# Ledger of designs, part 324: VHH binders against p49116

Target 1, 238 residues: p49116
Amino acid sequence: EGPLLSDTHVTFKLTMPSPMPEYLNVHYICESASRLLFLSMHWARSIPAFQALGQDCNTSLVRACWNELFTLGLAQCAQVMSLSTILAAIVNHLQNSIQEDKLSGDRIKQVMEHIWKLQEFCNSMAKLDIDGYEYAYLKAIVLFSPDHPGLTSTSQIEKFQEKAQMELQDYVQKTYSEDTYRLARILVRLPALRLMSSNITEELFFTGLIGNVSIDSIIPYILKMETAEYNGQITGAS
Key: E = the ipSAE of ESMFold2; O = the ipSAE of OpenDDE; V2 = 0.75 times the mean of E and O plus 0.25 times the DockQ between their complexes.

## First folded at step 19 (VHH)

Design T4 (framework vhh_7n9e_1; at its last look DockQ between E and O 0.92; V2 from the best seeds 0.86)
Fold by ESMFold2, look of step 19:
Structure T4 (fold): chain B 238 residues (1-238), chain A 120 residues (1-120)
Amino acid sequence: as target 1 above (238 residues)
Amino acid sequence: DVQLVESGGGLVQAGGSLRLSCAASGFTFRNYGMYWGRQAPGKGREWVSGISWSGGYTNYASSVKGRFTISRDNAKNTLYLQMNNLKPEDTALYYCARPGYGKTPETDYWGQGTQVTVSS
């Protein structure tokens, strides 16, 4: 019954911490990334189809795909976040670590490859000029993936994914009637998301979380947060 | 409440030019692609041109390609259609549209239209 998403789910407004420091630092990057993560989880939680799957299935889905949702969020919010500047600062830090022999050469190469893949993904999405509607449905396709190991209710998850794909197709066809290939060009970007390591994402963006707790372990708590509590976490006590 | 208001239509001689405008309100304009449609007398609506959110991608019906240019100004929440080398066949009521969530264009968000009449 009715569309999978609505205009409220197309809205995705990231507010950056202020004031922006003169020099980017780990704390600013981590706070910015945390805001994006919480916004992404709130977005997923607000979807009626997601709510219908039940709490255990919800947690399992988000644990399986949080890094993909986060990466789509990075691409969507790249300009607001000044992501290119953030990544350049991280690269400079890593290059200094190579010159000073402070980290394993293999680890640094692994992290640099991840950064390059992230930059390539964001650039490819910008070149396609992906809009907010398209991003919302791409996130839904990623969220309702039935092929993650350990899931239950995979039949219903697959039905929601198919509905997301169809509604995105309808949008693209109505908007760009003379381009029957736009949907395909958009969808072929999604496999790159599986190249993104959640471990490296945590190191790049979430270093400095209290207790060095993995994102996977806090997802159940984020999903259970009340709206008022969520808003306080993003913006503080005011 | 989504609102789309077209303007800029009128009577023009064949070979002439017009620029249509569409003022958008009631939604976050930059989140969506937009398109123009038209309806000639006695005909159904036909898709004319679409534009991505930033204007970086545009798409045209073959009958207008090379003559019409779609553009947008996200700061003004306004969609445009520059129509050059107009032909009598271009005579129609022109509509600005934002896609909705239904399968067919009839359920999309449409303006009331602006009439373009091209004399031979």
Scores: ipSAE 0.808, ipTM 0.935, lowest interface PAE 0.8, mean pLDDT 88
Fold by OpenDDE, look of step 19:
Structure T4 (fold): chain B 238 residues (1-238), chain A 120 residues (1-120)
Amino acid sequence: as target 1 above (238 residues)
Amino acid sequence: DVQLVESGGGLVQAGGSLRLSCAASGFTFRNYGMYWGRQAPGKGREWVSGISWSGGYTNYASSVKGRFTISRDNAKNTLYLQMNNLKPEDTALYYCARPGYGKTPETDYWGQGTQVTVSS
C-alpha cells in the first residue's frame, strides 16, 4: 500500500477571523477555536485510511481524540493564532468570573492548571521545532489510537497507527540521520495530550459559541459537512 | 512539481571553503525539514546534515561536524550548506533533499546536485 499521508495532509493552514479585535473577546476566541476544530476534522476526513474505517468508526475515533487533535492543532498553529495572547485573554475573562465568585477555588485551580498544561505542551513542541510533516503524522498517531473504549475495527486502527509511526520514523531517520533519539523525544510528548481535559478545553474555547452543546455531539455534523459549507463557515465568520 | 536546484559547488583546495545553495519550489518549504546528502564516486549516498523547518534544530554527520553548517531562509525557499576546512574526502556530488513518503531515499526529492571537488 501507499503511504498513509501525502503533501495534502501535511498542509495545515488555519485562517483566523478578521479583523482581530483590539480586545480578544469570547466570540473571537470561540470562532478561532471553532475554525481550528473544523480544520482538524476536515483534515481527518481527508485521510483515505480514515475514510476506509467507515462513518460510524471514524466518528467514534474523532469523538475519542478530538481534544488531542485540537491541542496538537493549537501547538501547530500557535504563532498564527497568537495562542499566548488568546490564553491570556481567557485568563482575563476568567478573572471576572473569579471576582464574581462564580467559580470554586478548586475549579479555578483546575482551569488554571489546564491552561498551564496547554501552554507548556505548546512550548515543548515549539522547542522541538516540529514541522508540518511531523505534526501530520503525530495527529495521525493520535487519530488512529485503538485504545479508546467502544471502538470497532481496533485491529485496523492499530495497523494505521503503526503505519503512521513507521512513516514518521522513516522521515525522522532520513532527515536527522545522526539524531537517533529525535523520534523518541517527539513521541514522548503525546502522553501529555491525555492529561488534557476535554471538558475544560471545551469550556475555555467553545462555551461562547456552542453554549450547552457538547463538541462530542456536533462532531458527526462537522464530519458530514460539505467542503463548500466548511469554506463558507470560514468566510462567513469574518 | 517539487523542484530542488543546487548550486555553489566547484573546485577548491584542501582547507578551503564553499557555500552551497539549494533553491526549492513546488511545495511549502517551511513545512518540511530538509537535508543535504552527498555521493562520492563509486560510493553510495551519504547523509551529511539535516535542518528543521525553522532552522532552529540542526544535525550533522560525524565526518563533517564542526566544519559544515546547514541553514535555511524560508522567505527565499533556500537551503544552504556552508562548508569550511574542506578535505579531499569531502569530494562528492552534493544534493539537497526534501523527504518524501517512504523508507528508501528514492522516495525523497532531490535536485541534480552540485559537484564539490577538493584537491589535496
Scores: ipSAE 0.921, ipTM 0.971, lowest interface PAE 0.4, mean pLDDT 93
ESMFold2 (binder alone), look of step 19: mean pLDDT 87; pTM 0.877
ESMFold2, look of step 20: ipSAE 0.775; ipTM 0.924
ESMFold2 (binder alone), look of step 20: mean pLDDT 88; pTM 0.879
OpenDDE, look of step 20: ipSAE 0.913; ipTM 0.968

Design T5 (framework vhh_7n9e_1; at its last look DockQ between E and O 0.93; V2 from the best seeds 0.86)
Fold by OpenDDE, look of step 19:
Structure T5 (fold): chain B 238 residues (1-238), chain A 120 residues (1-120)
Amino acid sequence: as target 1 above (238 residues)
Amino acid sequence: DVQLVESGGGLVQAGGSLRLSCAASGFTFRNYGMYWGRQAPGKGREWVSGISWSGGYTNYASSVKGRFTISRDNAKNTLYLQMNNLKPEDTALYYCARPGYGKTPEADYWGQGTQVTVSS
């Protein structure tokens, strides 16, 4: 009956680890990424419609789209995160691995292309000047995607996605009434998210902290984290 | 609570200029695109101009394009509308608005407005 999201969902504030080291080491990168991931999951969890789907369905949805949510988060928090610097650091670390002949040429190409895609996506979003409201609804559209395999309650998920799309449309129409194509310009960016490998994202941003544990495997735990525990993760890690 | 306070309106002769301001409070200003609307006597609400969160993107009604400039200062939580070459048909109550959650304009947040009167 009511709107899918509220102002509380529009707010998306990432707190970076402090202090920032002179040299962005793997730990800093992973910690930053982890905070973003946790924030994204917490954000999803805070949506009433998300809760209404039930724990099993919720977990399945997040497992299916965490990479997309994370990437949207990267785009949204690019300035706060100094994403360009982080990506540069990642590339530098990769170069060391290359020099040590630890990666195949094909793998190097894949990873570099992935980084390029991330940069391009974030740049494209910046060019569109997407605001917090729009990001929130884009994340909702991504979250409530019924086209992932193995999902239950697909009809309900679809309804929520449609609702998200409609409310975003209303927002864009009210704000930019003479720009009839803005919504389309925004939505057409979403397919780029599907081109990004979750595995590569995981390796680039999370390998240092998670080790051999997959993001997929920890998602249920993240979703079950208490607010206090979540806050502890944000404040306790420096 | 979301609050918007418009100012800067007044009486001006045709061809004159005014600069409207809108002070925003009660929400994170930079998270939202904002827009100006106006309502002339006996007429419905009319969208005038919109601006993205950073001010990097702007949009205008055809009737004011080239004459009005929307801008914002996020550090001051203030929205602006520079109106040049004003015409009698620009006479209206001008209001700034933050979009809410709903299709109808009534779902949005706006202030009391500021009266702009352009004399011929």
Scores: ipSAE 0.923, ipTM 0.972, lowest interface PAE 0.4, mean pLDDT 93
Fold by ESMFold2, look of step 19:
Structure T5 (fold): chain B 238 residues (1-238), chain A 120 residues (1-120)
Amino acid sequence: as target 1 above (238 residues)
Amino acid sequence: DVQLVESGGGLVQAGGSLRLSCAASGFTFRNYGMYWGRQAPGKGREWVSGISWSGGYTNYASSVKGRFTISRDNAKNTLYLQMNNLKPEDTALYYCARPGYGKTPEADYWGQGTQVTVSS
């Protein structure tokens, strides 16, 4: 009955911390990434289909896919975040760590491969000129993935994913009627998201978080957060 | 709520040019791809051209390739169609559109249309 997502779900406005520092630092990067994470989680929470699955299922879905949603968010917001500049700063820090022998060679290889995969993903999405409607439906396809272990209500989750796929197909066919391959080109980008490591994403973007808290452990809190509290996190004024 | 207002149509001689405009309001224009359609006398609506959110990808019906250019200005919330080397077969009511829910274009958001008449 009616669309899976409304026009409000197509809107995805990331506001960056102010002021912009002269030199990028771990605190600015972590605050920026935290804002994207909160925006992504609250985006998912606002979807009626997601709400209908229940709290335990909601938490399980987001734990399974938060890194994929975050990565789609990075690609969508790459320009406003100055992501290329952030990644260059991280690479420079890693190169300094090599010179000072602070990290193992195997770990550095893993991190550099992840950065390269992330850059290639973001470039491929920019090359396709993916819009806000397409991003919203790609996020929905990723969110409603029934193949993650431990999920309940997998039949309903699969139905929501199929609905997201159909609605994206309809949009692409109507907008670009003479391009029979655009949908396929878009969808073949999604498997790359499963290659992104949650642990490395945490190291790259969330090192400034206190202690050893993993994103997986804070997801239930983020999902329960009131809208007013979320707005405070976005402004950094709380 | 969503409003699309076309302008720039008129009567033109074959071989001439027209530039159509579509002013968009009531939605975040830059989040969506847009397209032009047309309805010739005695025919249903025909898709003409589509454009991605930044203008980096464009797509055209074979009947207008090389003659029509779709563009957009996200700062002005405006969609354009530059129509060159016009032919009598291009005579139609031209609509701009934003895709909506559903398989068929009936659920899409349409403007009122602007008439283009190409005399021989």
Scores: ipSAE 0.755, ipTM 0.918, lowest interface PAE 1.1, mean pLDDT 88
ESMFold2 (binder alone), look of step 19: mean pLDDT 88; pTM 0.892

Design T6 (framework vhh_7n9e_1; at its last look DockQ between E and O 0.88; V2 from the best seeds 0.85)
Fold by OpenDDE, look of step 19:
Parts: sequence; structure tokens; C-alpha cells
Structure T6 (fold): chain B 238 residues (1-238), chain A 120 residues (1-120)
Amino acid sequence: as target 1 above (238 residues)
Amino acid sequence: DVQLVESGGGLVQAGGSLRLSCAASGFTFRNYGMYWGRQAPGKGREWVSGISWSGGYTNYASSVKGRFTISRDNAKNTLYLQMNNLKPEDTALYYCARPGYGQTPESDYWGQGTQVTVSS
């Protein structure tokens, strides 16, 4: 079989809403996040191995790992997104909620810790100087995770994950031949993704746009969305 | 199509310096780590140095560490290799490379190379 990914999959270009408002409002944040989510889903759809799993399995996989994919996307697109500014804006919005006594102390702590984890993860990835190739394969490893409950075709998923891991290993070995631990340093970051709550991520980035609709519920629609519709969404949302 | 064009090689005396350049085209340069390799006559390909996409991370073969410096200019889509204190054993065809996909070395992209000859 051929390689799992190609240059097409290494390309991951996020287009931000334009113009950027002077004040990052909830709408801008949600729109930006939505574009990233859509891009991530579209990216997954473009992988032949992903397509080979079938629609039901595909949907299940994405439902299981969308938060991880999204977070990797945040890390990868942190500069383009001005992620630090977005996170600061989110915190500011939360402060308003705090002042209005709308959140419990425990909830505030959870949300703030989540934001901290996101920032820390993105910083750690930046420190490792992860490139587009590595991000693509990390996303593939995350996508083809067989350890989520309720998945079908777990053997095939595992094979794809192994393939992703091996190809990433090959890339790292070829590029950084004298750094025998780079792969390990990269892979050891992945567990941090599992510590992040999808619910909190959803509340922080998507609540203002999707309301009471869950990301889980819209994933099938996103995956079925035509490319033209996706392009229309990103161009028409300004 | 991915293209890599090396330049800057030549004849130099031991202890001398050369700066190699590699012009990249046909792909998004900043998405990839790059590396230099070399092939001496009668020998196999040898990895020399690698660099991350931003240039913030570099790696070197033990044989060239402290003497060679890899760098890149993403705005110019160019990879560089500064070679100082050259030794006769550094004589080789130097090639710039972008990793391909898969587990075969042949999947990588490299140029025609530039000849570096170090005289004693």
C-alpha cells in the first residue's frame, strides 16, 4: 500500500474571519473555532484510509476524537489565529460571567484550568517546533485511535494508526537522524490531549454560535458537507 | 513538482569554508523539516544535518558538529549549509533533501547535488 498521507494532507491552512474586530467578541471566536473545526473535519475526510472505514465508522471516530483534532489544530494554527489573544478574550468574557455570579467557584476553576492546559499544550508544541508534516501525522495518529469505546473495525483502525506512527518515525529519523528521542518527545505530548474536556472546549469556543447544539450532533453533517458548501461557509461568514 | 537545486560547492583547501544553498520549489517549504546529506565516492549516502521548519531546531552528524551550520530562509525557500574547517574526508556530493512519504529512502526528494572537494 501507498503512504497514509500526502502533501495535500500536510497542507493545513486556516482562513480567519475578516476583518478582525477591535474587540474579539464571542461571535468572532466562535466563527474562528468553527472554521478550524470544519477544516479539521474536511482534512480527515480527505484521507483515503479514513474514507475506507465507511461512513458509520468515520463518524464514530470523529465524534471520539474531535476535541483532540481541534486542539492540535489550535496548536498548529496558534499564530494565524492569535490564539493567545483569543484565549485572553475568552477569559475576559468569563470574568463578566464571574462578576454576574453565573458560575460556581468549582466551574470557574475547571474552565480556567482547561484554558491553562490549552495554552500549555500549544506552547509545548511550539517549543518542539512541530512542522506541518508532523502535525498531519499526529492528527492521523489521534484520528485512527482504536481505543475509543464503541468503535467498529478496530483492527483496521489500529493498522492505520500504526502506519501513521511508522511513517512519522521514518520522517523524524530521516530529518533528524542524530536525535533519537525526537519522536518520543513528540508522541509524549499526545496524552495531554486526553486530559482536555470536550465539553469545556465546546462551551469556550462554540456556545455562542451553535447554542444548545452539541458538536457531537453536528459532526455527521459536517462530514457530509460538500466542499463547495464548506468554502461558501468560510467566505460568507464575514 | 518538487524541485531542489543545490549550489555553492567547489574546490577548497583543508581548513577552508564553503556555503551551500538549496533552492526549493514545488511545495510549501515551511511545512517541512529539511536535511542535508552527502555521498562520498564509493560510499553510501550519509546524513549530515537536519533543520526544523522554522529553523529553531537543528541537528548534526557527529562528524560535522561544531563545524557545519544548517539554516534556512523560508521567505526565500532556501536551505543553507555553512561548512567551516573543512577536511578532506568532507569531500562528497552534497544534496539537499525533503522527506517524502513512506518508509523508503527513495521516497525523499533531493536535488542533483553540489560537489564539494577538499584538498589536503
Scores: ipSAE 0.922, ipTM 0.971, lowest interface PAE 0.4, mean pLDDT 93
Fold by ESMFold2, look of step 19:
Structure T6 (fold): chain B 238 residues (1-238), chain A 120 residues (1-120)
Amino acid sequence: as target 1 above (238 residues)
Amino acid sequence: DVQLVESGGGLVQAGGSLRLSCAASGFTFRNYGMYWGRQAPGKGREWVSGISWSGGYTNYASSVKGRFTISRDNAKNTLYLQMNNLKPEDTALYYCARPGYGQTPESDYWGQGTQVTVSS
């Protein structure tokens, strides 16, 4: 009964579509986000503890938390993705929609609030200088949440979450022995993830790819995807 | 395999300075925080200083705060410890470390160490 994760799970390398266009467009944003989503789903699939839960439990678990994993991925990869530039382009697009009277004022307010929450979350994670090991364990804590309705094997999921929490604690305490508050500062960031709307995340990042279907509906297919097909999706070669 | 190789130790008079280096290989250096530890003769290991992946956060044992500076160069996969105003009680074998997946430092990845000896 070894550690929950290994060095291979700490590696989280996102490759961006190349070259970056001079002016960001919905296609580039959607391709970039799709690569992150696929990377996040297959990261979860690679964890032995996740595999041990069985296929139906795995699908239910990822459907419940995909937006939280995606948001952690955005924060972890914010510099590689130039996320601040992407968010600025989205804001400009929303301003054009106001000029053309295409969206209601209430909807625009909801979307702008979501963008602000996302920006603040990413900024707070950067200020804490969260590393790859810490991100991997935060993602595991989010993934193995026993609180989602409709889950089976909740006692086993809870034990995996406790293991992730203990292993993160050990890492932080060994690395930063004189800072008794670092773990608490990191963990207090997690509740913000449940404030993120999956509906608005889909509108911000996935409208061009998904059309009218939710990411919730395609997760079983992503999780069943063979490694060779997966690699084609995250490199843009299909 | 994870490999950590310390260098830069030696003999120095009290009040002097040394800069230790740690060359890292066999893992993606920038994904991890790193730390220095030391072991004086007849004593257990003591945590000295830790540094976050980018260097944006550093943390020091009270006994060295203000005198030692930890840093890293991710392009060179190298960790550093600048040691100023050295005292005889700083005499120890100094190890760089990357945390492992166990509860105690014994499960971490350590170098072989570099000896620092401070004469009075």
Scores: ipSAE 0.761, ipTM 0.917, lowest interface PAE 1.0, mean pLDDT 88
ESMFold2 (binder alone), look of step 19: mean pLDDT 87; pTM 0.878

Design T7 (framework vhh_7n9e_1; at its last look DockQ between E and O 0.92; V2 from the best seeds 0.87)
Fold by OpenDDE, look of step 19:
Structure T7 (fold): chain B 238 residues (1-238), chain A 120 residues (1-120)
Amino acid sequence: as target 1 above (238 residues)
Amino acid sequence: DVQLVESGGGLVQAGGSLRLSCAASGFTFRNYGMYWGRQAPGKGREWVSGISWSGGYTNYASSVKGRFTISRDNAKNTLYLQMNNLKPEDTALYYCARPGYGRTPESDYWGQGTQVTVSS
């Protein structure tokens, strides 16, 4: 078989809402996050192996790993997004809630720790100087994870994950032949993604836009979204 | 189409220096790590140096470490190899490469290469 991914999949270009407001309001943050989410989902949808799993299975996969994909997307697009600024803005918005005593101390701690973990993860990825090729395959490894509950076709999913891992390994070996541990350094970052709460991510980045609707519930719609509709989403918001 | 064009090779005396350039086109240069390889007469292809997308990370073969420096300018879509203290054993056709998606080196993208000859 041919490779799992191609140059088309290595390309991952996020278009931010324009213009950027002087004050990063909740709407801007949510719109930015939504665009990243859509981009991530459509990226997954564009992978032939993903398509081969069928609609039910691939929907289940995305539901299981959307937070991880989203987080990898944050890391990859951190500079374009001005992620640090966004996170700071999120913290500032939370200050009102904190001051109004709307959140418990434990909840505040959880949210702040989550933000810290996000920042640290992105910083760690930046330090490794991960490129678009590597990100693509890391996302593939995350996407084709057979260890999520309730998945069908787990054997096939596992094969795709292995393929992704092998192709990433080949890339790293060819590019950095004398660095025998680079692959390991990269892969060891993936467990951090599993420590991040999808619920908290959803609350931080999406609550202002989708309200009480869960990301889980909208994933099937995103995956079925036509390309034209998707393009409309990224160009229609200003 | 992916294109890589190497330049800067030539004849140099032992202990001399050369700077190779590789002009890249046909793909998003910044999305990929790049590497230099070389092929000496009668020998197989040898990896020389690799560089991350931003240039923040570099890697070198033991045979050239401390003498060669790989760098890149993403704004110019250009990869560089500064070669100092050249030795006769460095004589080879040097090629710039972008990794492909196959396991074998033949799946990668190369230019025609630039000849480096180091005389004793």
Scores: ipSAE 0.923, ipTM 0.972, lowest interface PAE 0.4, mean pLDDT 93
Fold by ESMFold2, look of step 19:
Structure T7 (fold): chain B 238 residues (1-238), chain A 120 residues (1-120)
Amino acid sequence: as target 1 above (238 residues)
Amino acid sequence: DVQLVESGGGLVQAGGSLRLSCAASGFTFRNYGMYWGRQAPGKGREWVSGISWSGGYTNYASSVKGRFTISRDNAKNTLYLQMNNLKPEDTALYYCARPGYGRTPESDYWGQGTQVTVSS
């Protein structure tokens, strides 16, 4: 019944901590990333199709795809977040860690490769000039992925993913009628999201979380939060 | 809530130029791609040109490519269509549009249109 998403789901406004510090610090990066994570989880929870799957399935889906949703959020909000500046500062810090012999060279190489993949993904999305409607549907396609291990209701999840694909196709075809390949070009970007390591994302963006708990462990709590608490986490008011 | 208002149409001789404007309100303009359509008398509506949210990608019907230029100004919530080397076959009511969530263009958001008439 009706479209999978609406204009409400296309709106995705990230508010950054203010003021921007003169020097990059862990607290600014972690607060910025936390706002994006909570905005992304609030977005997912607001989708009627997601609500229809039930609480256990919701938790399993988000555990499986939170890093992909977060990465899409980074690409969508890269300018607002000054993501290039954040990543450059992290690279410089990692290079200093090699010089000072503070981290394993293999770990630093692994993290550098992840940063490069993230930058390449964000650049490719910018070159395609992906809009808010297209991002919303890409996030829905990623959220309703039936091929993750341990999921139940995979037939229903697959149906929702197909609906998201159809509705994105309709948008692209109506807007860009003489470009029969735009949908294919944007969908081909999605496999790169599976190359992003959730552990490295946590290291890059979430190292300052209280208790050093994994994002996976807090997802059930995040999905059950009251609206006022969400708004506090999204805007930094707490 | 969504409103689209076209302007800039008129009568022009073949080979002439016109610039159409479309004022958008009631939605976050920068979140969406936009497009122009046209409808000649007694014919169905025809897609003319589309533009991505930042203007970084544009797409044109073969019949207008090289003659028409679509652009937008997100600070002014305005879509434009510069039409050069106009031909009598370009005579139509021109509409700007924002895509909706339905399967077909009938579900999209349209303005009332602005008439372009090319003599000869």
Scores: ipSAE 0.791, ipTM 0.927, lowest interface PAE 0.9, mean pLDDT 88
ESMFold2 (binder alone), look of step 19: mean pLDDT 88; pTM 0.883
ESMFold2, look of step 20: ipSAE 0.789; ipTM 0.928
ESMFold2 (binder alone), look of step 20: mean pLDDT 88; pTM 0.880
OpenDDE, look of step 20: ipSAE 0.917; ipTM 0.969

Design T8 (framework vhh_7n9e_1; at its last look DockQ between E and O 0.95; V2 from the best seeds 0.88)
Fold by OpenDDE, look of step 19:
Structure T8 (fold): chain B 238 residues (1-238), chain A 120 residues (1-120)
Amino acid sequence: as target 1 above (238 residues)
Amino acid sequence: DVQLVESGGGLVQAGGSLRLSCAASGFTFRNYGMYWGRQAPGKGREWVSGISWSGGYTNYADSVKGRFTISRDNAKNTLYLQMNNLKPEDTALYYCARPGYGKTPESDYWGQGTQVTVSS
C-alpha cells in the first residue's frame, strides 16, 4: 500500500477571523477555535484510510479524539493564532466570573491548570521544533487510536496507527539520522494530550459560540459538511 | 513539482571552505525538515546534516561535526551548508533533500547535486 499521508495532509493552514479586534472578545475566540476545529475535522476526513473505516467508525474516532486533535492544532497554529494572547484573554474573561463568585475555588483551579497544561504543551512542542510533516503524522497517530471505548474495526485502526508511527519514524530517521532519540522525544508528548479535559476545552473555546451544544454532538455534522460550506465558514467575517 | 537545485560546489584545497546552497520550489518549504547528503565516488549515499523547519534544531554526522553548519532561509526557500576545514575525504557529490513518504532514500526528493572536490 501507499503511504498513509501525502503533502496534502502535511498542509495545515488556519485562516483567522479578520479583522482582529482590539479586544479579543469571546466571539473572536470561539470563531477562531471553531475554524481550527473544522480544519482539523476536515483534515481527518481527507485521509483515505480514515474514509476507509466508514462513516460510523470514523465519526466515533473523531468523537473520541477531537480534543487531542484540537490541541495538536493549537500547538501547530499557536503563532498564527497568537495563542498566548488568546489564552490571556480567556483568563481575563474568567476573572469576571471569579470576581462574581460564579465559580468554585476547585473549578477555578481546574480551569487554570488546564490553561497551564495547554500552554506548556504548546511550548514543549515549539521547543521540539515540530514541523508540518511531523504534526500531520502525530495527528494521525492520535486519530487512529484503537484504545478508545466503543470503537469498531479496532484491528484496522491499529494498523493505520502503526503505519503512521512507522512512516513518522522513517521521516525522522532520514532527516535526523544521528539523533536516535528524536522520535521518542516527540512521541512522549502525546500522553499529555490525554490529561487534558475535553469538557474544559469546550468551555474555554466554544461555549460562547455553540452555547449548550456539545462538540460531540456537532462532530457528525462537521464531518458531513461540504467543502463549499466549510470554505464559507472560514471566509466568514467576524 | 518538487524541485531542488544545489549550487556552490567546486574545487578547493584541503583546509578550505565552501558554502552550498539549495533552492527549493514546488512545495511549502517551511513544512519540512531538510537534510544534506553526499555521495563519494564508488560509495553509497551518506547523510551529512539535517535541519528542522525553523532552523532551530540541527543534526550532523560525526564526520562533519564542528566543521559543517547547516542553515536555512525560509523566506528565500533556500537551504545552506557551510563547509569549513574541508578534507579530501569530503570529496563527493552533495545533494539537498526533502524527505518523502517512503522508507528508502529513493522516496525523497533531491536535486542533481553539486560536486565538491577537495584536493590534498
Scores: ipSAE 0.923, ipTM 0.972, lowest interface PAE 0.4, mean pLDDT 93
Fold by ESMFold2, look of step 19:
Structure T8 (fold): chain B 238 residues (1-238), chain A 120 residues (1-120)
Amino acid sequence: as target 1 above (238 residues)
Amino acid sequence: DVQLVESGGGLVQAGGSLRLSCAASGFTFRNYGMYWGRQAPGKGREWVSGISWSGGYTNYADSVKGRFTISRDNAKNTLYLQMNNLKPEDTALYYCARPGYGKTPESDYWGQGTQVTVSS
């Protein structure tokens, strides 16, 4: 059976739309986020263990975890994306638009809390100096989560998750032999991903997508996408 | 293919210093943590020091802590080990390594090593 992942899965290169506009706009943010989403979904699709689960299981699994994979991708690509600048611009917009309205105030508070959680998650990952190998295995652990409701093949999914955990453990122990707790420090970051709201992520990053459709509805299409079409969307080419 | 080439070893008097280099190619260097190991004559392989992808985290064996400093330059795909206050016990063949996907270090990617000899 061999390792769950390979060097091709550790490679995770996001190409940003160019040039960066003088003023950040919703189109640039949405295109950047869409590239990350497509990269993340096709990263998952490329894993032999994922392919072995079958198309219906694949769709269910990705629907359950796409926001967690996307958030790991944001953390991994934060520098190339200039994510801190994007989030600061969004926060400034929200603060400038605050008005006396209890309904509006509740939603703004909810969105600001989400942004804060995202910033804290990204900062904690940077503090741990998580590398591409570690990110790939964290994504695999998140992807092969057997505890989401409605999944089939949960026994097989659990075995893949355990394999990902074991292979990450091996890497950390070989690289950092005198650090007994690095694996634990890394793994305790994962529960924070479940606190991220899919609908707020869509509002922050995908408002400019053609039509206001949910990411959930397009996942089956993304997973079946032909290689040439996928490459065009990753680079913005037609 | 992954290739690691060590250099900078030699003969040095006790109390002296050496700086080892490891040139990496055949993989995206910045995606991985790296480590140094050593093997003294008649002994097994010993892990010496590890470093995270950016250099922001480093870890050392107790026997070298305070004397050795691991570093890296991702623009040059190069790993370094600065060895100060060398002792005869530091005499060994020093290897840089990138972790592989197997359970044990034997499955990792190793260079051929560079000899460090510390005379009394």
Scores: ipSAE 0.788, ipTM 0.927, lowest interface PAE 0.9, mean pLDDT 87
ESMFold2 (binder alone), look of step 19: mean pLDDT 88; pTM 0.879

